# Designs tried in a protein design chat: VHH binders against UPF0159 protein Ta1429. Part 16

Target 1, 206 residues: UPF0159 protein Ta1429, of Thermoplasma acidophilum (q9hib2r271to476)
Amino acid sequence: EKVRLIKYSNEREEMQKVLALLMYPFAEDASGIISRIKAMELSEASAILERIRDLRKNRRMKVGRPFEAVNYVFEVTTNYGAFRDLQRHRFLSIVRKPLTVSYGFDVPPIIAKMPDLSEEYAEAMKDAERVYRIIKERYGAWIAQYAVPFAYRYPVVFTTNLAEATYFIELRSTPQAHFDLRDIAIRMYNEIKSVHPSLAGIIKFV
Key: E = the ipSAE of ESMFold2; O = the ipSAE of OpenDDE; V2 = 0.75 times the mean of E and O plus 0.25 times the DockQ between their complexes.

## First folded at step 11 (VHH; framework vhh_3k1k_2)

Design r5 (from p1 with A33T K65E; at its last look DockQ between E and O 0.76; V2 from the best seeds 0.00; counts 0 for: pae E 3.1 > 2)
Fold by ESMFold2, look of step 11:
Structure r5 (fold): chain B 206 residues (1-206), chain A 122 residues (1-122)
Amino acid sequence: as target 1 above (206 residues)
Amino acid sequence: QVQLVESGGALVQPGGSLRLSCAASGFTFSSYTMRWYRQAPGKEREWVAGITGDSGLTSYEDSVEGRFTISRDDARNTVYLQMNSLKPEDTAVYYCAADYYEGNTLYVSDYWGQGTQVTVSS
């Protein structure tokens, strides 16, 4: 699967945490904030988040740091070219596997539309696979990575927070973004929306 | 472990309606987020709708919002997907999924059943 949400936390608890962090600078003590937040109905908390969303008039207006407290773990399986662009973002705990031929490869859309070129492309990928296996046997997997074309896929696991996810999604979901990154951004948005419908509202410019 | 069985798929005409069911067993149903996915031939599986465990908040993928409604009956351990105004592009195998708790953390399930086929044709 290209984008998998692996883990997240209960939305009510995450909303309470965000609200407590938003209110802390204006409070006498933390106990008063905790009491107020725990007494708050979910609908009231959602309404406050909606008002915060409405204050953002464009994607350059970043969400506040309290939203860094909401964390997600994702696994993204995509070609190496897209991964290089993905790693420019402030994702945490990025763990990747070595490049291999085991996860298949992507065919660029332009090539996929041309049957003769698609056949030549697939043949080139098979040739790279043969070379990879020879190098792996002789010199090991780490050196063999140099024989893997960027079209081959590999999985990457990372942790991100809602603030950084919002930035990434709003930046990369635009029509002008490269198709691989745009697709990843939209899929991440949908995964967050599926489990955190109230918090996902902060991601305004999708 | 959790067991999920999808049902209710059928062949329907464009503009028609269909109700899918997902029967669940092996867990306390009300605490789990439930989601529907679909997979059209030759395409990757994609999220359709979700309903959160404790709060019952619903969410929908843009192309189905206003046409599909997810709901749950915790007494029967069943999640429903009411699909109205069906279009040919809704043709797919539909799967349900349940996320699970380990401690206070929710994990997205990695198990997929056979699903239920919905075909919108003619």
Scores: ipSAE 0.463, ipTM 0.802, lowest interface PAE 2.3, mean pLDDT 85
Fold by OpenDDE, look of step 11:
Order: sequence, then C-alpha cells, then structure tokens
Structure r5 (fold): chain B 206 residues (1-206), chain A 122 residues (1-122)
Amino acid sequence: as target 1 above (206 residues)
Amino acid sequence: QVQLVESGGALVQPGGSLRLSCAASGFTFSSYTMRWYRQAPGKEREWVAGITGDSGLTSYEDSVEGRFTISRDDARNTVYLQMNSLKPEDTAVYYCAADYYEGNTLYVSDYWGQGTQVTVSS
C-alpha cells in the first residue's frame, strides 16, 4: 500500500485533548476545563469541531496549536523522486532505511503510454539495479544508494500531528501539486478520515 | 486469533445493489474500528468506508459517498457494506480491516480477510 496508517489514538480522547486546549485561553483554570470536557457529550464535541472548521475560509488559515495534540504514524511508499519532495516538509518526522532497488519502480505516465519507451525505460532501470548490486557487494548498502534512480519506490515511516497533516494534505492535494504527492496526500486524508471522522473535518480543503 | 471473513460479492449490472458482510471472530468486536477497502485490477488498494468502535461514527471515500453505507452489528460480530447504484468502476476485491484498542491507542490490525469479489458489468 502506498499509504498505511499504522498508529493513532482514540478519537474521543483526542477530541477531548483538542477541545481542552481550545478552551484554555478562555477558561479560568485547567480544573474548570477538565470538568467541562468530562461533562461534554460526543455530539457536542463534534459540533464544536464543525464550528471551528467553518471558521476556516481558506487553506491559509492554519489550524491552531490544539490540533498538534493529535498524532499519527504513517508508512508511505512512493518513488524516491517524490520522496525528495516529501522530505521538504520538515515537520514530518521521517525515519527511513537506505535506498534500495528492492521495491520496484514507477514508470512515468507519459512513458507508460508508449510501449517502446516503456521498454527502454524498464531496461534502464534494470541496468541501474545491476550497478546498485555491484556497488552494494563491494562497498555496502550505504554507498550503493547513489546508484538508485528516482523512479524506484522507497517506503518510509513518519510521525505527524493533525495540524501538520492538515497543512500537508491541503497543500499537496491541489491540482498544482505533483501527481505522486497529490495521491499520497489524498490517501493520507482518507486514512485519517477513516479512523477520525470528526477530527478529519478540520481538514477542510481537500 | 483474529479472523475476518468477507462475503456477499457477486456479479451485478450497473445500477444494481449488493450487501457485503464481514464476520469477525477471536476478539471483542465492539472495541474495534472496522473499515472496508477495495482493490481493483492493476490499482492500489484504497479505503472505502469506516465505522468506529467507540462511537459508531461512519465515514466514506468521496467516490462512494451517498451510495454506500457501512454498518455494524456488534451482537453478531459483523460489519456490513451496503452498496447501491453500483458502477463499473466499483469492480474490485473488497476487504475488511479491523483496528483494535490498547488503552487509548489504536493499532491497525495486520489481519485482513481473503476478500470478496465484486464485479459490476453490463
């Protein structure tokens, strides 16, 4: 799978954290907040989040710090070229292994439509694989990374919070975004939505 | 041992309806978030619908919103996917997935059913 959500927290608990933090600036003390949160029904909590969502008029209106309390762990597999762009999002805490040729490669859609070029492209990737293996044998996996083309798939794991995810998803789901990252962004959104139906509402501009 | 078994897949005409079932065993069903996925030939597996264990909240992929309905029967340890107004692009193997609670943290289960084939064709 291109995008796999591998860890997340209970939505009710997460909503309570977010709401507590949202309330803090307006509360007398933390004790009052806790009491209010405990007494709050899920429907009321959801309604508040919807209201917060509705306050966002465009993607430039960032979600606040309270949403940083919600955390996710993702495994994402895209080609190394796309990863390099993903890596520019420094708020993602990425953990990764050395590049390899073990996970296959992507063929650009334009090339894929042309059988002759597709074949040539595949052959070039195979050549790169051969070179990679030679280098790996002689110098190890770390040095062999230099031989890995951008098209090769590269699974990574990263942690992110809901605020960061919102920013990434709304930015990279746009038609202007590279299609690889757009796909990743949309899939991430869906994964979040699948487990956090209420909280996912804060990601408004997808 | 957690087991998921999907059923209900069939060949239907466009505009038709199907109801998929996923029978779960080996765990406390009510504590699990259940999700449906599908994988079409030559495509990546994609999320279709979800229903939370704690609150029973439902969510859907945009392409199926309004046509599909996910529901659960905790007494029968079963999650359902009612699929209406089926389209050829809905053709796929449909899989059931379960996420479980450990404290306040949920973990995605590595347990997947075998899937059930849904084919929409005239």
Scores: ipSAE 0.653, ipTM 0.867, lowest interface PAE 0.8, mean pLDDT 92
ESMFold2 (binder alone), look of step 11: mean pLDDT 80; pTM 0.794
ESMFold2, look of step 12: ipSAE 0.367; ipTM 0.751
ESMFold2 (binder alone), look of step 12: mean pLDDT 79; pTM 0.789
OpenDDE, look of step 12: ipSAE 0.102; ipTM 0.616

## First folded at step 12 (VHH; framework vhh_3k1k_2)

Design t1 (at its last look DockQ between E and O 0.89; V2 from the best seeds 0.00; counts 0 for: pae E 2.6 > 2)
Fold by OpenDDE, look of step 12:
Structure t1 (fold): chain B 206 residues (1-206), chain A 121 residues (1-121)
Amino acid sequence: as target 1 above (206 residues)
Amino acid sequence: QVQLVESGGALVQPGGSLRLSCAASGFTFSSYTMRWYRQAPGKEREWVAGITGDSGLTSYEDSVEGRFTISRDDARNTVYLQMNSLKPEDTAVYYCAADYYEGNTLYVDYWGQGTQVTVSS
C-alpha cells in the first residue's frame, strides 16, 4: 500500500480541541469554552469548520495553529528518488529503516514506453539486487545500502498535523508537482477524509 | 479474533448496480470506523468510501461520489457499499477495513480478503 494512515484520534474529540482553540481568543476563560463545546451538537461543530474553510480564498491563507492540534501517523511507500524530495519537507517527522531491495522498484515512465529498454532496465535492477545481497552478506545491511538504486521502493513512517498536512497536500497536489508526490498528496488527503470527514474539509485546494 | 468477510462481488454490465457486504466479528463494531478500498490490476489500492463509528458520517472518493453509498447496520455488525451506475473503471477487488481503538486513538489494522467486482459489457 502506497499511503497508509496508521494512527489518528476520534474526529469528535479532535474537533472539540480545534474548536476550543478557535474560540479561545473570544472567550472569557477556558471553563466557558469547555462548557460550550460539551453542549455543542456535532452539526454545529461541522458548520463552524465549514465556515472556516469558506474563509480560505487561496492556498496562501494558512489554516492556523488550532489545526496543529490534530495529529496523524502515516506510512508512505515511494521510490528512494521520490523520497529524497519528500524528506525536504521539514514538517514531516520521518522515521525510516535502511534502504533495501525487498519492496520492488518503479520503472520511470520514459523507460516504460520502450519495451526493449524497459526489459534491460528491469534486468539492471535485478543485477543491483544481486549485488546488494552479496554486500549485505559480507558487510551487513548498512553498507549494502550503497547498492540500492533510486528506483527501489522505500517505505517510511512520519508524523504530521492537520495544518502541515494541509500545506503539503495543497502544495503537492498541483499539476506542477512531480507526479509521484502528487499521487502521495492525493492519497494522504483521501486517507484523512476517510477518517475525519469534517476536519478534512479544511483542506480546500486539492 | 477480528474477522472481516466481504461478499457480493460479481460480474455486471456497465450502468448496473451491485451491493457489497462486509460482515465483521471479534470486536465492538458500533464504535469502529469502517472503510471500503479497491485495487485494480496493476494499480495501487485506493480508498473508496468511509463511515465513522460514533457519528455515522460518510465520505467518498471523488470518482465514486454520487454513485456509491456506504452504510452500516450495527445490529448485524455489517457495513455495506451500494454501487450504482457502475463503470468499467470500477473493476477491482474491493476490500473492507476496520480500525481498532486504543484509548482515544484509532489504529488501522483489520482487512478482509476482498471480493471481485468486474464491470464489463
Scores: ipSAE 0.177, ipTM 0.647, lowest interface PAE 1.8, mean pLDDT 90
Fold by ESMFold2, look of step 12:
Order: sequence, then C-alpha cells, then structure tokens
Structure t1 (fold): chain B 206 residues (1-206), chain A 121 residues (1-121)
Amino acid sequence: as target 1 above (206 residues)
Amino acid sequence: QVQLVESGGALVQPGGSLRLSCAASGFTFSSYTMRWYRQAPGKEREWVAGITGDSGLTSYEDSVEGRFTISRDDARNTVYLQMNSLKPEDTAVYYCAADYYEGNTLYVDYWGQGTQVTVSS
C-alpha cells in the first residue's frame, strides 16, 4: 500500500480530549469541564467541532494546539523525491532506511501516457538496479543507496497529529500541487476520515 | 479466530446495483469500525466507505458518495455495502476490514479475502 494508517485511537475519546483542551481556558477547573465533556452526547460534540471548522475561512487559519492531542501512525511507501518533501513537515519519529531497489519505482504521469517512453524509462530503472546490486554485494547497502534513482520507492513509518496532518493535507491536496504529494495527502485524508469521520471534518480545504 | 468473509460480488451492467456483505466472527463486532476498500487491476488498494462502532457514523470516498451506502447489522455481525449507479470504474476486488482494540488504541489488522465486482456490458 502507498499509504497505510497503522495506529489511531477511539474517536469519541479523542474528541473528548480535544474539546476539554479547547474549553479549559474558559473553565473554573479542569475536573469540572472534563466531567461535562465526558457526559456530552456525540451529536453535541460533533456540532462544536463543526462550528470550529466553519470559523476557518482559509488554509492560513491553522487549527488550534488542542488538535495536537490526536495522534496517528502512518506507513508511507513512495519515491524518494516525495519523501524529501514529506520530511519538511513536522512529523515525529520518522524511521528511515537506506534507499533500495526492492520496492519498485514510480513512473511520472507524463511518461506513463507515452508507451515508448515508458519502456525506455523502465529499462533505465532496470539498469540502475543492476548497478545497485553489484555495489551492494561488494560495498554494502549504505554505499549502494547512492546508485538508487529517486523514482524508487522508499518506505517510512512516522507519527503525526491531527493539527500537523491538517496542515500537510490542506497544503498538498490542491489541484495544482505536485502529483506525488497530492496523492499522499489525499490518501492520508481518506484514511483519517475512514476512522475519525467527525474529527476529519476539521480538515476543510481538501 | 477472527475471520471476515465478503460475498455478493458479481458481473453487472453499468447503472446496475449490487449489495456486498461482510460476515464477521471471532470478535465483539459492535465496537469495531468497519471499512470497505477496493483494488482495481493495476491500482493501489483504496478506501471506499467506513462505519464506526458504537456511534454508527458513516463516511465515503468522494467518487462513491451518494451512490454507495454502508450499513451494519450488529446482531448478525455483518457489514453491507449497497452499490447503486455502478460504473465501469467501480470494477475491482472489494475488501472488508475491521480494526481491533488493544486497550483504548485501535489498529488496522483484519482483512477479508475479497469479492470481485465487474461492471461491463
């Protein structure tokens, strides 16, 4: 899979944590507001989140820090070029591996539309694989990784939170965004939506 | 042992309808989020629809919104996907997925074997 959501928590409990953190500055004490939040019906909690969503008029209006309390673990397998751009975002606990030829490669959309060029592209990638294997056998995987074209896929596992995921997804899902990052962003959005349909509403500009 | 068994896949003409079923066993069904994915030839597996445990909230991928309906019958431990207005682009193997609890953390760990849906004349 290109994007896999491998860890998340129960949505109702995550919503309760976010709402408690949002409302705490206006409460007399923490135990009182937490108790009220735990007693709330799901529909009331969802309505509050929808109002927060409605107040965001554009991507520059960031979600608040309470949404950092909702955490996810993703595994993404994508080409190294897209991975470099993924690294520029404030994801946590990125686990990196040496580049390798074992996960296959991506063909850029413009090349994929031209059968003759697609064949030549694939042949170039196979040539790079042959060189990689020779270098790996003689000098090891760390040195061999420099022979791997950026089109080859690179698996990573990382943690993120809903606030940072919202920023990334809204930035990279625009129609004019680079295809690789847009695809990752949309897939991350869909994975979050599939397990956290109420919280995913905060991701407005997809 | 946890098992998910999909059924109901068939060949249908464009504009037709199908109802997929996913029978679940070996876990407390009502508290699990259930999801449908599909994989077309040559494509990555993609999310289609989801329904949360306890609250029963539904969600859909944009291209199927309004055409597909996910539902669950907790008494029969079964999730359904009603697919209407089918298009050739809906041709795929459809998979049911269930997330399990470990404490308060859910993981995506259980998959069915899939059922084939083919939309063509």
Scores: ipSAE 0.511, ipTM 0.826, lowest interface PAE 2.6, mean pLDDT 84
ESMFold2 (binder alone), look of step 12: mean pLDDT 81; pTM 0.809

Design t2 (from t1 with V108F; at its last look DockQ between E and O 0.91; V2 from the best seeds 0.00; counts 0 for: pae E 2.5 > 2)
Fold by ESMFold2, look of step 12:
Structure t2 (fold): chain B 206 residues (1-206), chain A 121 residues (1-121)
Amino acid sequence: as target 1 above (206 residues)
Amino acid sequence: QVQLVESGGALVQPGGSLRLSCAASGFTFSSYTMRWYRQAPGKEREWVAGITGDSGLTSYEDSVEGRFTISRDDARNTVYLQMNSLKPEDTAVYYCAADYYEGNTLYFDYWGQGTQVTVSS
């Protein structure tokens, strides 16, 4: 599975946290805001989030720091080239395995369109697999990693929050984003939407 | 043992309708968020629809919104996917998934074995 959402929390409780943080600067008393939020109907909470979504007119209008309170853990299986670009985002933690040939490889779309080049590409990847296995047998997996072309996939686990996820998704779902990152971004959006339909509304520019 | 069993997959003509069912056993169904995924031959698995446990909120992937409807019957531990206006690109194995919570946070997800839907002209 290319993108898995492996940790999230109940949407109602996450919405309550966000709303409390959004309203706190305008409240005279913190306990009054907490009480108000706990008593709020789901429909009222959703309407407030929809208003916030409507105020965002373009990607440059950030979602705001209260949305950092909503946390997710994702597992993404992707090629090493795309991983390097993911790594540039300030996700809270990244856990990865050594590079290997066990998860298959990706073929760039431009190469996939050309049967002559696609066949040569696949043969090169199989040659790299053979070399990897020879080096692994003699010298171990850590050294064998250096024989793995960037097109091979491997899983990584990382944490993020809704504010950073919104930034990443809106940035990388654009047509100018690299095809691998665009696909990952759209899949992350869909995973969030599947479990947090109200909160996912803040991710507007997909 | 948690078990999810999809059923209702069939061969249908374009424009037709089909209802998928996912019967759950081995857990308390009403607290779980339920989701449908699909996987076409040679492609990655992709999300189709979801329905939350506590609030019953539904959500859909863009290409199926307006054509597919997810629903649940907590008394029968079953989630449904009503698929209308079927297209050849809807051809796939359809899987249901259940998200188990520990407290209010996801702990495990459970998957069925899938049911085949084929839409051919």
Scores: ipSAE 0.531, ipTM 0.839, lowest interface PAE 2.5, mean pLDDT 85
Fold by OpenDDE, look of step 12:
Structure t2 (fold): chain B 206 residues (1-206), chain A 121 residues (1-121)
Amino acid sequence: as target 1 above (206 residues)
Amino acid sequence: QVQLVESGGALVQPGGSLRLSCAASGFTFSSYTMRWYRQAPGKEREWVAGITGDSGLTSYEDSVEGRFTISRDDARNTVYLQMNSLKPEDTAVYYCAADYYEGNTLYFDYWGQGTQVTVSS
């Protein structure tokens, strides 16, 4: 599985948190905010979020700090080549293991279109796997990383918040983005949407 | 012990309808967000629809919006997926998933074994 949302809080609580932060600049004190939030129906809360969404006219308009309060933990599996691109997003707090050949590999589309070359490519990847295992046996997993091609799949875990996720998803879901990252971005969006239907609305440009 | 059992998968013609069921046991069903996923041959598993436990809010993947409807019966510990206007591209194994909460925070998720849906003329 390419993308898995493995940690999050229920949407009601997260919405209340976001709303509290949104209301703070306009409230006299925290007690007033709490009272209003407790009295607010979910439909009203959702309507407020929809209004905020509607205020965003383009991707350059950030969603704001209140949405940083909503946190996610993802497991994402891409090939190592694509991971290197993902890693450039500094706002993703990535936790990862050493490279390995244990999770299979991707075949680039241009190679996949040619059956003979595709087969030869697969054989080359198997040879790399063989070499990896030899090195691992003799010198350990850390050194064996040198034998792992970019095409091998590489699962990682990272933490992010809704504001950062919005930025990433809207950036990487564009037609100009590399297809591997675009796929990951769209899947991340769907994962968020599946558990936070109202909050996901803030991610407008997907 | 937590268990999710999908049912209702079948062979149907394009334009047909099908209703999937997922029976849950071993946990407090009403507290869980329930989701449907599907995996077509040679493709990655993808999210299809979700319904929250706390508020009953529904959401759908774009390609199924307007055709599929997710619902839940907490008294029967069952989540449903009504699929209308089925297309060949809807052919896949459909999986039911449940997210586990302790308090207000997710700690784990559960998956069923899946049910095969085939749309073909």
Scores: ipSAE 0.299, ipTM 0.709, lowest interface PAE 1.5, mean pLDDT 90
ESMFold2 (binder alone), look of step 12: mean pLDDT 81; pTM 0.807

Design t3 (from t1 with A98R V108I; at its last look DockQ between E and O 0.52; V2 from the best seeds 0.00; counts 0 for: pae O 11.3 > 2, framework grips)
Fold by OpenDDE, look of step 12:
Formats: C-alpha cells, structure tokens, sequence
Structure t3 (fold): chain B 206 residues (1-206), chain A 121 residues (1-121)
C-alpha cells in the first residue's frame, strides 16, 4: 500500500475545533463559542467550511491557522529517490528506518518502455540486493544501506496537519510536479477525503 | 472478533451495474466509518468510497463520482457499494475496511478478504 492514513480524529470533533477557532476572533468569549458549536447542525458546519473553501481563489491563499488543529499520521511508501524529494518538505515530521531491499523497487518509465533494458535493469537491482545481503550479513543493516539503489521502495511514517497537507497536496498534485510525488499527493488527498469528507473540501486545488 | 466479509463480485459487461455488500460483525457497526478500496492487477490499492458512522457523510474518489454510491444499513451491519456504468478500468478486487475508534482518534485497522469485480465485453 503506497499511501495509508493510519491515524486521525473524528471529523465532527475536528470540525468543531476548526469552527471554534474560526469564530474566536469575532466572539467575546470562548465559552459562548463552544456552546454555539455544540448546538450547530452538521449541515450548517459543512456549509461554513464550503464558504471558506469558496473564498480561496488560488493556491497561494493559505487556509489559515485554524486548520492546523486537524492532525494526520501517514505511512507512505515511495522509492528512496522520491523520498529524498519528499524529505525536503520540512513541515512533514518523518520517522523512518534504515534503507533496505525488502520492499521491492520501481522501474523508471523510460526504462520500462524498453523490454530488454527493463530486464537488464531488473537484473542489476537483483545484483544490488545480493550485495546488500552480503554486507548486511558481515557488517549489519546500517552499513548495508550503502548498497541500496534509489529505485528501492522505502516506507516511512510522518505526521502533518490539514493546513500543511493542503499546501503539500496542492503543490505536488500539479502537472509540473514529479510523477512519483504527484501520485503520493493525490493519494493523500483521497485518504483524507475518505475519512474527512467535509474538511477535505478545504483542499480545493487538486 | 471483528470480521468483514465482502460479497457480490462478478463478471459484468461494460455499462453494467453491480452491488457489493460487506457484512460486518464483532463490533458496534453504527459507530464506525466504513470504506471501500480496490486493487487492480499490477496496481496499488486505492480508496474508492467512504461513509461515516455517526453522520452518514459520503465521499468518493473522482473516477467513480456519480457512478458509485456507498450506503449503509446499520440494522443489518452492512455497507454497500452500488456500482453503475461500470468500465473495464473498474476491474479489481474490492475490499471493505473499517476505521477503529479509540477516544477521539480513529485508525484504519481491519480489512475484508475482498471480492473480485471484472468488467469485460
């Protein structure tokens, strides 16, 4: 599984938090806001979020601090090369294990189009795997990382919030983005949408 | 013990319809968000549709929006996926999934065994 949303909160509760924070600048006290939010129908809450969405006219208009209150934990599997690009997004709090050959590898599209070259590439990756295992046996997994090519898949876990996720998804889902990260961004969006159908609406430019 | 059992998968012609069912047991069904995933040969598993427990809100991936409908019958502990206007690219194993709820936090924790849907002329 390339992208998996493994931890999130109930959407109703998250919506209430976001709405409370959105309303705070316009209210005299927090207690009144909480009472109003608790009494609010889900349809009304969703309508407010839709209005907020509609206010965003382009990707440069950020969703704002209230949406930082919604948190996600993802497991993402990309090749190590693509991971290196993912890692440049500092707002993602990434937790990862040492590199390994255990999760398979990707074949670059240009290589995949050529059957003979594709086969040769696969054999080369198998050779790398053999070397990795030899090194691992003699010197341990940490040193064996040196034998792992960029094409090998590398699962990692990271935490993010809805504002950061929105930024990432809208940025990396564009045609200009690398196809590996674009795929990840779109899948992240779908995962969020699957559990937070109303909140996902704030991610407008996908 | 939590169990999810999918059914309804079949071979259908393009443009046809199919209704999948997922029978749930071993937990308070009405409290949980239920989701459908699918995995085509040689492709990664992808999310298809979801329906929340408390609010019954539905969502769909873009490629199935307008063609598929997710629904639930809490009295029967069953979630459904009505698939209309089926296309060859809809061919996949379809999986039912549950979101586990603990406190105010949910987790994706249980999957069914899947049911095969094949769309071919």
Amino acid sequence: as target 1 above (206 residues)
Amino acid sequence: QVQLVESGGALVQPGGSLRLSCAASGFTFSSYTMRWYRQAPGKEREWVAGITGDSGLTSYEDSVEGRFTISRDDARNTVYLQMNSLKPEDTAVYYCARDYYEGNTLYIDYWGQGTQVTVSS
Scores: ipSAE 0.000, ipTM 0.192, lowest interface PAE 11.3, mean pLDDT 90
Fold by ESMFold2, look of step 12:
Structure t3 (fold): chain B 206 residues (1-206), chain A 121 residues (1-121)
Amino acid sequence: as target 1 above (206 residues)
Amino acid sequence: QVQLVESGGALVQPGGSLRLSCAASGFTFSSYTMRWYRQAPGKEREWVAGITGDSGLTSYEDSVEGRFTISRDDARNTVYLQMNSLKPEDTAVYYCARDYYEGNTLYIDYWGQGTQVTVSS
């Protein structure tokens, strides 16, 4: 899978955390707000989130800091070029595997159109795989990765929160974004939506 | 053992409707989030709709929202996808999937075999 959501928490619990942080500045008593939020029906909580969504008039209006309380862990598999662009975005942490030959490689469209060059490209990738496997056996995976061309793909794990995910998704889902990052952004949005349908509503400009 | 069996796929004309079913067995159905995915010819498998196991909350991919409705019947261990206003681009094999959480890892650990939906004149 290009994008996999590998960790999230129960939506009701996450919504309660967000609502508590949103409402606290207006409360006389923190315990009163917490008790009201615990008693709140899911439909009422969702309606409050929809009102917050409506207040955002454009993607430059960032979501509020309370949404930083909602955390996700994603695994993204993409070519190294796209990974370099992905890592420029702020994340809590990035956990990656070493580059390997195990996840296949991309053939650039220019090369793919030229059959003779495509054959030379594939032969070069096969030679790199052979060298990689020799080095890995003798010196281990971390050293062997230096033999892996940038065309190869690999998974990377990162953490983010809903506020940062909203920023990334809304920025990179635009037509101006490179195809790889745009596709990743849309897939992240769909993964969040599939497990947190109410909270995903804050991601307005997709 | 866990089993997911999709049914209801057919050939329909554009603008038509179709209802897919996914019969589940071998687990406590009511506690699991269920999802529909689809895979069009030559394309990657893509998420379509989801329904949570605790609150029954639904969610949809943008291109199907307003046209498709996911629902569940916990008494019959079945999840449904009602597909209205079908378009040729909805042509795909549709898969039912169950989410699974183990340790700190979430993944889809069971897929159905799929049911073919074809929208063509």
Scores: ipSAE 0.000, ipTM 0.432, lowest interface PAE 10.8, mean pLDDT 83
ESMFold2 (binder alone), look of step 12: mean pLDDT 85; pTM 0.850

Design t4 (from t1 with A98R V108F; at its last look DockQ between E and O 0.63; V2 from the best seeds 0.00; counts 0 for: pae O 5.7 > 2)
Fold by ESMFold2, look of step 12:
Structure t4 (fold): chain B 206 residues (1-206), chain A 121 residues (1-121)
Amino acid sequence: as target 1 above (206 residues)
Amino acid sequence: QVQLVESGGALVQPGGSLRLSCAASGFTFSSYTMRWYRQAPGKEREWVAGITGDSGLTSYEDSVEGRFTISRDDARNTVYLQMNSLKPEDTAVYYCARDYYEGNTLYFDYWGQGTQVTVSS
C-alpha cells in the first residue's frame, strides 16, 4: 500500500479541539467554551469549518494554528528517490526502516517503454537483491541497505498534523509536482477525507 | 478474529447499477469507520468511499461522487456500496476495509478478499 493512514482520532473529538482553540482568543476562560462546543450539533460545527475554508482564497493562505491539534500517523512506501524529496517537508517525527528489497522497486517510465532495457533493469535489481540478502544474513539489515538501489521502495512511518498535511497536500497536488509526490499528496488527502470528512474540508486547493 | 467478506460483484452494462455488501465479524462494528477501495489490474488500490462509525458521515472520491452511495447497517454488521451510472472505468476488484486502532498502537488495515465488478460493452 503506497499511503496508509494508520492512526487518527474520532472526528467529533478532533473538531471540538479545533473549535475550542479557534474560539479561545475571544473568551474569558476555556471551561465555558468547552461546554458550549461539547453541546454543539455536528451541523453547526461543520458550518464553522466551512466558513474558515471559504476565507482561504489561495493555497498561500495557511490554515490557522488550531489545526495543528489534529494529529495523524501515516505509513508511506515509495522509492528512495521520492523519499528524499518527501523528507524536505516538515513532519513531527519519522520512524524509518532500513532500505530493503522486500517492497519491490519502481521501473522508470523511460526504461519501461524499452523491453530490452526493462529486462536488463530487472536483472540488475535481481543482482542487487542477491547481494542484499547475503549481506543481511551476515551483517544485519542496517549494513545490507547499502546494497539497495534507489528504485526500491522505502517504507516510512511519520506523524503530522492537519495544518502541515494541508500545506503538503496543497503544494504537491498541483500538476507541476513530480508524479510520485503528487500521487502521495492525493492519497493522503483521500485517506484523511475517508475518516475526517468534515475536517478534510479545510484542505481546499487539491 | 476480524473478517470482512465482500459480495455482490457482477458483470454489468455501462449505465447499470450494482449493490455491493461487506459482512463484518470479530469486532465492535458500530464504532469503526468503514471504507471501500478498488483496484483495477496493474493499478494501485484507490479509495472510493467512507462512512464514519459514530456520526455516520459519508465521503466519496471525486470521480464517484453523485453516482455511488455508501451506507451501513450496524444491526447486521454490514456496509453497502450502491453503485449507479456505472462506467467502464469502474471495473475493478472492490474491497471493504477497516482500520485497526488500539490506543497508541499503530494501525493495520483489515481487508476482505474483494469482489469483482466488471462494466463492459
Scores: ipSAE 0.265, ipTM 0.699, lowest interface PAE 5.0, mean pLDDT 83
Fold by OpenDDE, look of step 12:
Structure t4 (fold): chain B 206 residues (1-206), chain A 121 residues (1-121)
Amino acid sequence: as target 1 above (206 residues)
Amino acid sequence: QVQLVESGGALVQPGGSLRLSCAASGFTFSSYTMRWYRQAPGKEREWVAGITGDSGLTSYEDSVEGRFTISRDDARNTVYLQMNSLKPEDTAVYYCARDYYEGNTLYFDYWGQGTQVTVSS
């Protein structure tokens, strides 16, 4: 899978946290907020989130700190070239292994359209794989990374929160974004939506 | 052991309907979010629909919104995907997935073997 959400909390619990934080500036007692939230129907909680969503008129309006309380862990598989772009987002806490040829490679769309060139490209990638294995055998996996082309797929894991994810997804899902990152952004959104249908509503501009 | 078994996949004509089922076992079904994914030939697996355990909230990807309906029967430990107005682009292997929770936190998910849906004239 290109994008997989591998860790998250129950939406009800997360909604309660977010609502508590949203209400806090207007409450006299934090304990009272918790009691009120626990008594709140899910439909009411969702309605509040929808209202918050509706208040956002453009991508520049940030969702706010309360949504930072919702955390996600993703596994994302892109080619190493695309990963380098992903890595520029500082809010992503990325954990990764050394580069390898074990996960296959992407063929650029322009090359894929030309059968002869596509075949030649694939052969070149196989040659790179052979070189990687030779180096790995002689000098170890760390040094062998030098033989891995950008096109090879590179699974990584990173952590983020809903506010940061919103920013990333809304930024990278635009037509101006690189296709690889756009695809990742949209898939991230769908993964969040699949487990947090109410909270995902805050991600308005996808 | 957690087991998910999909069924209901078939060849249908465009505009037709199909209902997929996923039978779950080996865990407290009602406590978990269930999801449908699909993978078309040459494409990456993509999320299609989800339904939460405790709240029963549903969600859909944009391309299937209004056409597909996810539902669950907790008494039968089964999640369903009703697919209406099927299109050729809906052709894929459809997978059922479960989220694994420890307390209130998911750490892993489980997948079925999938069921083939083919939409063709």
Scores: ipSAE 0.021, ipTM 0.359, lowest interface PAE 5.7, mean pLDDT 89
ESMFold2 (binder alone), look of step 12: mean pLDDT 81; pTM 0.813

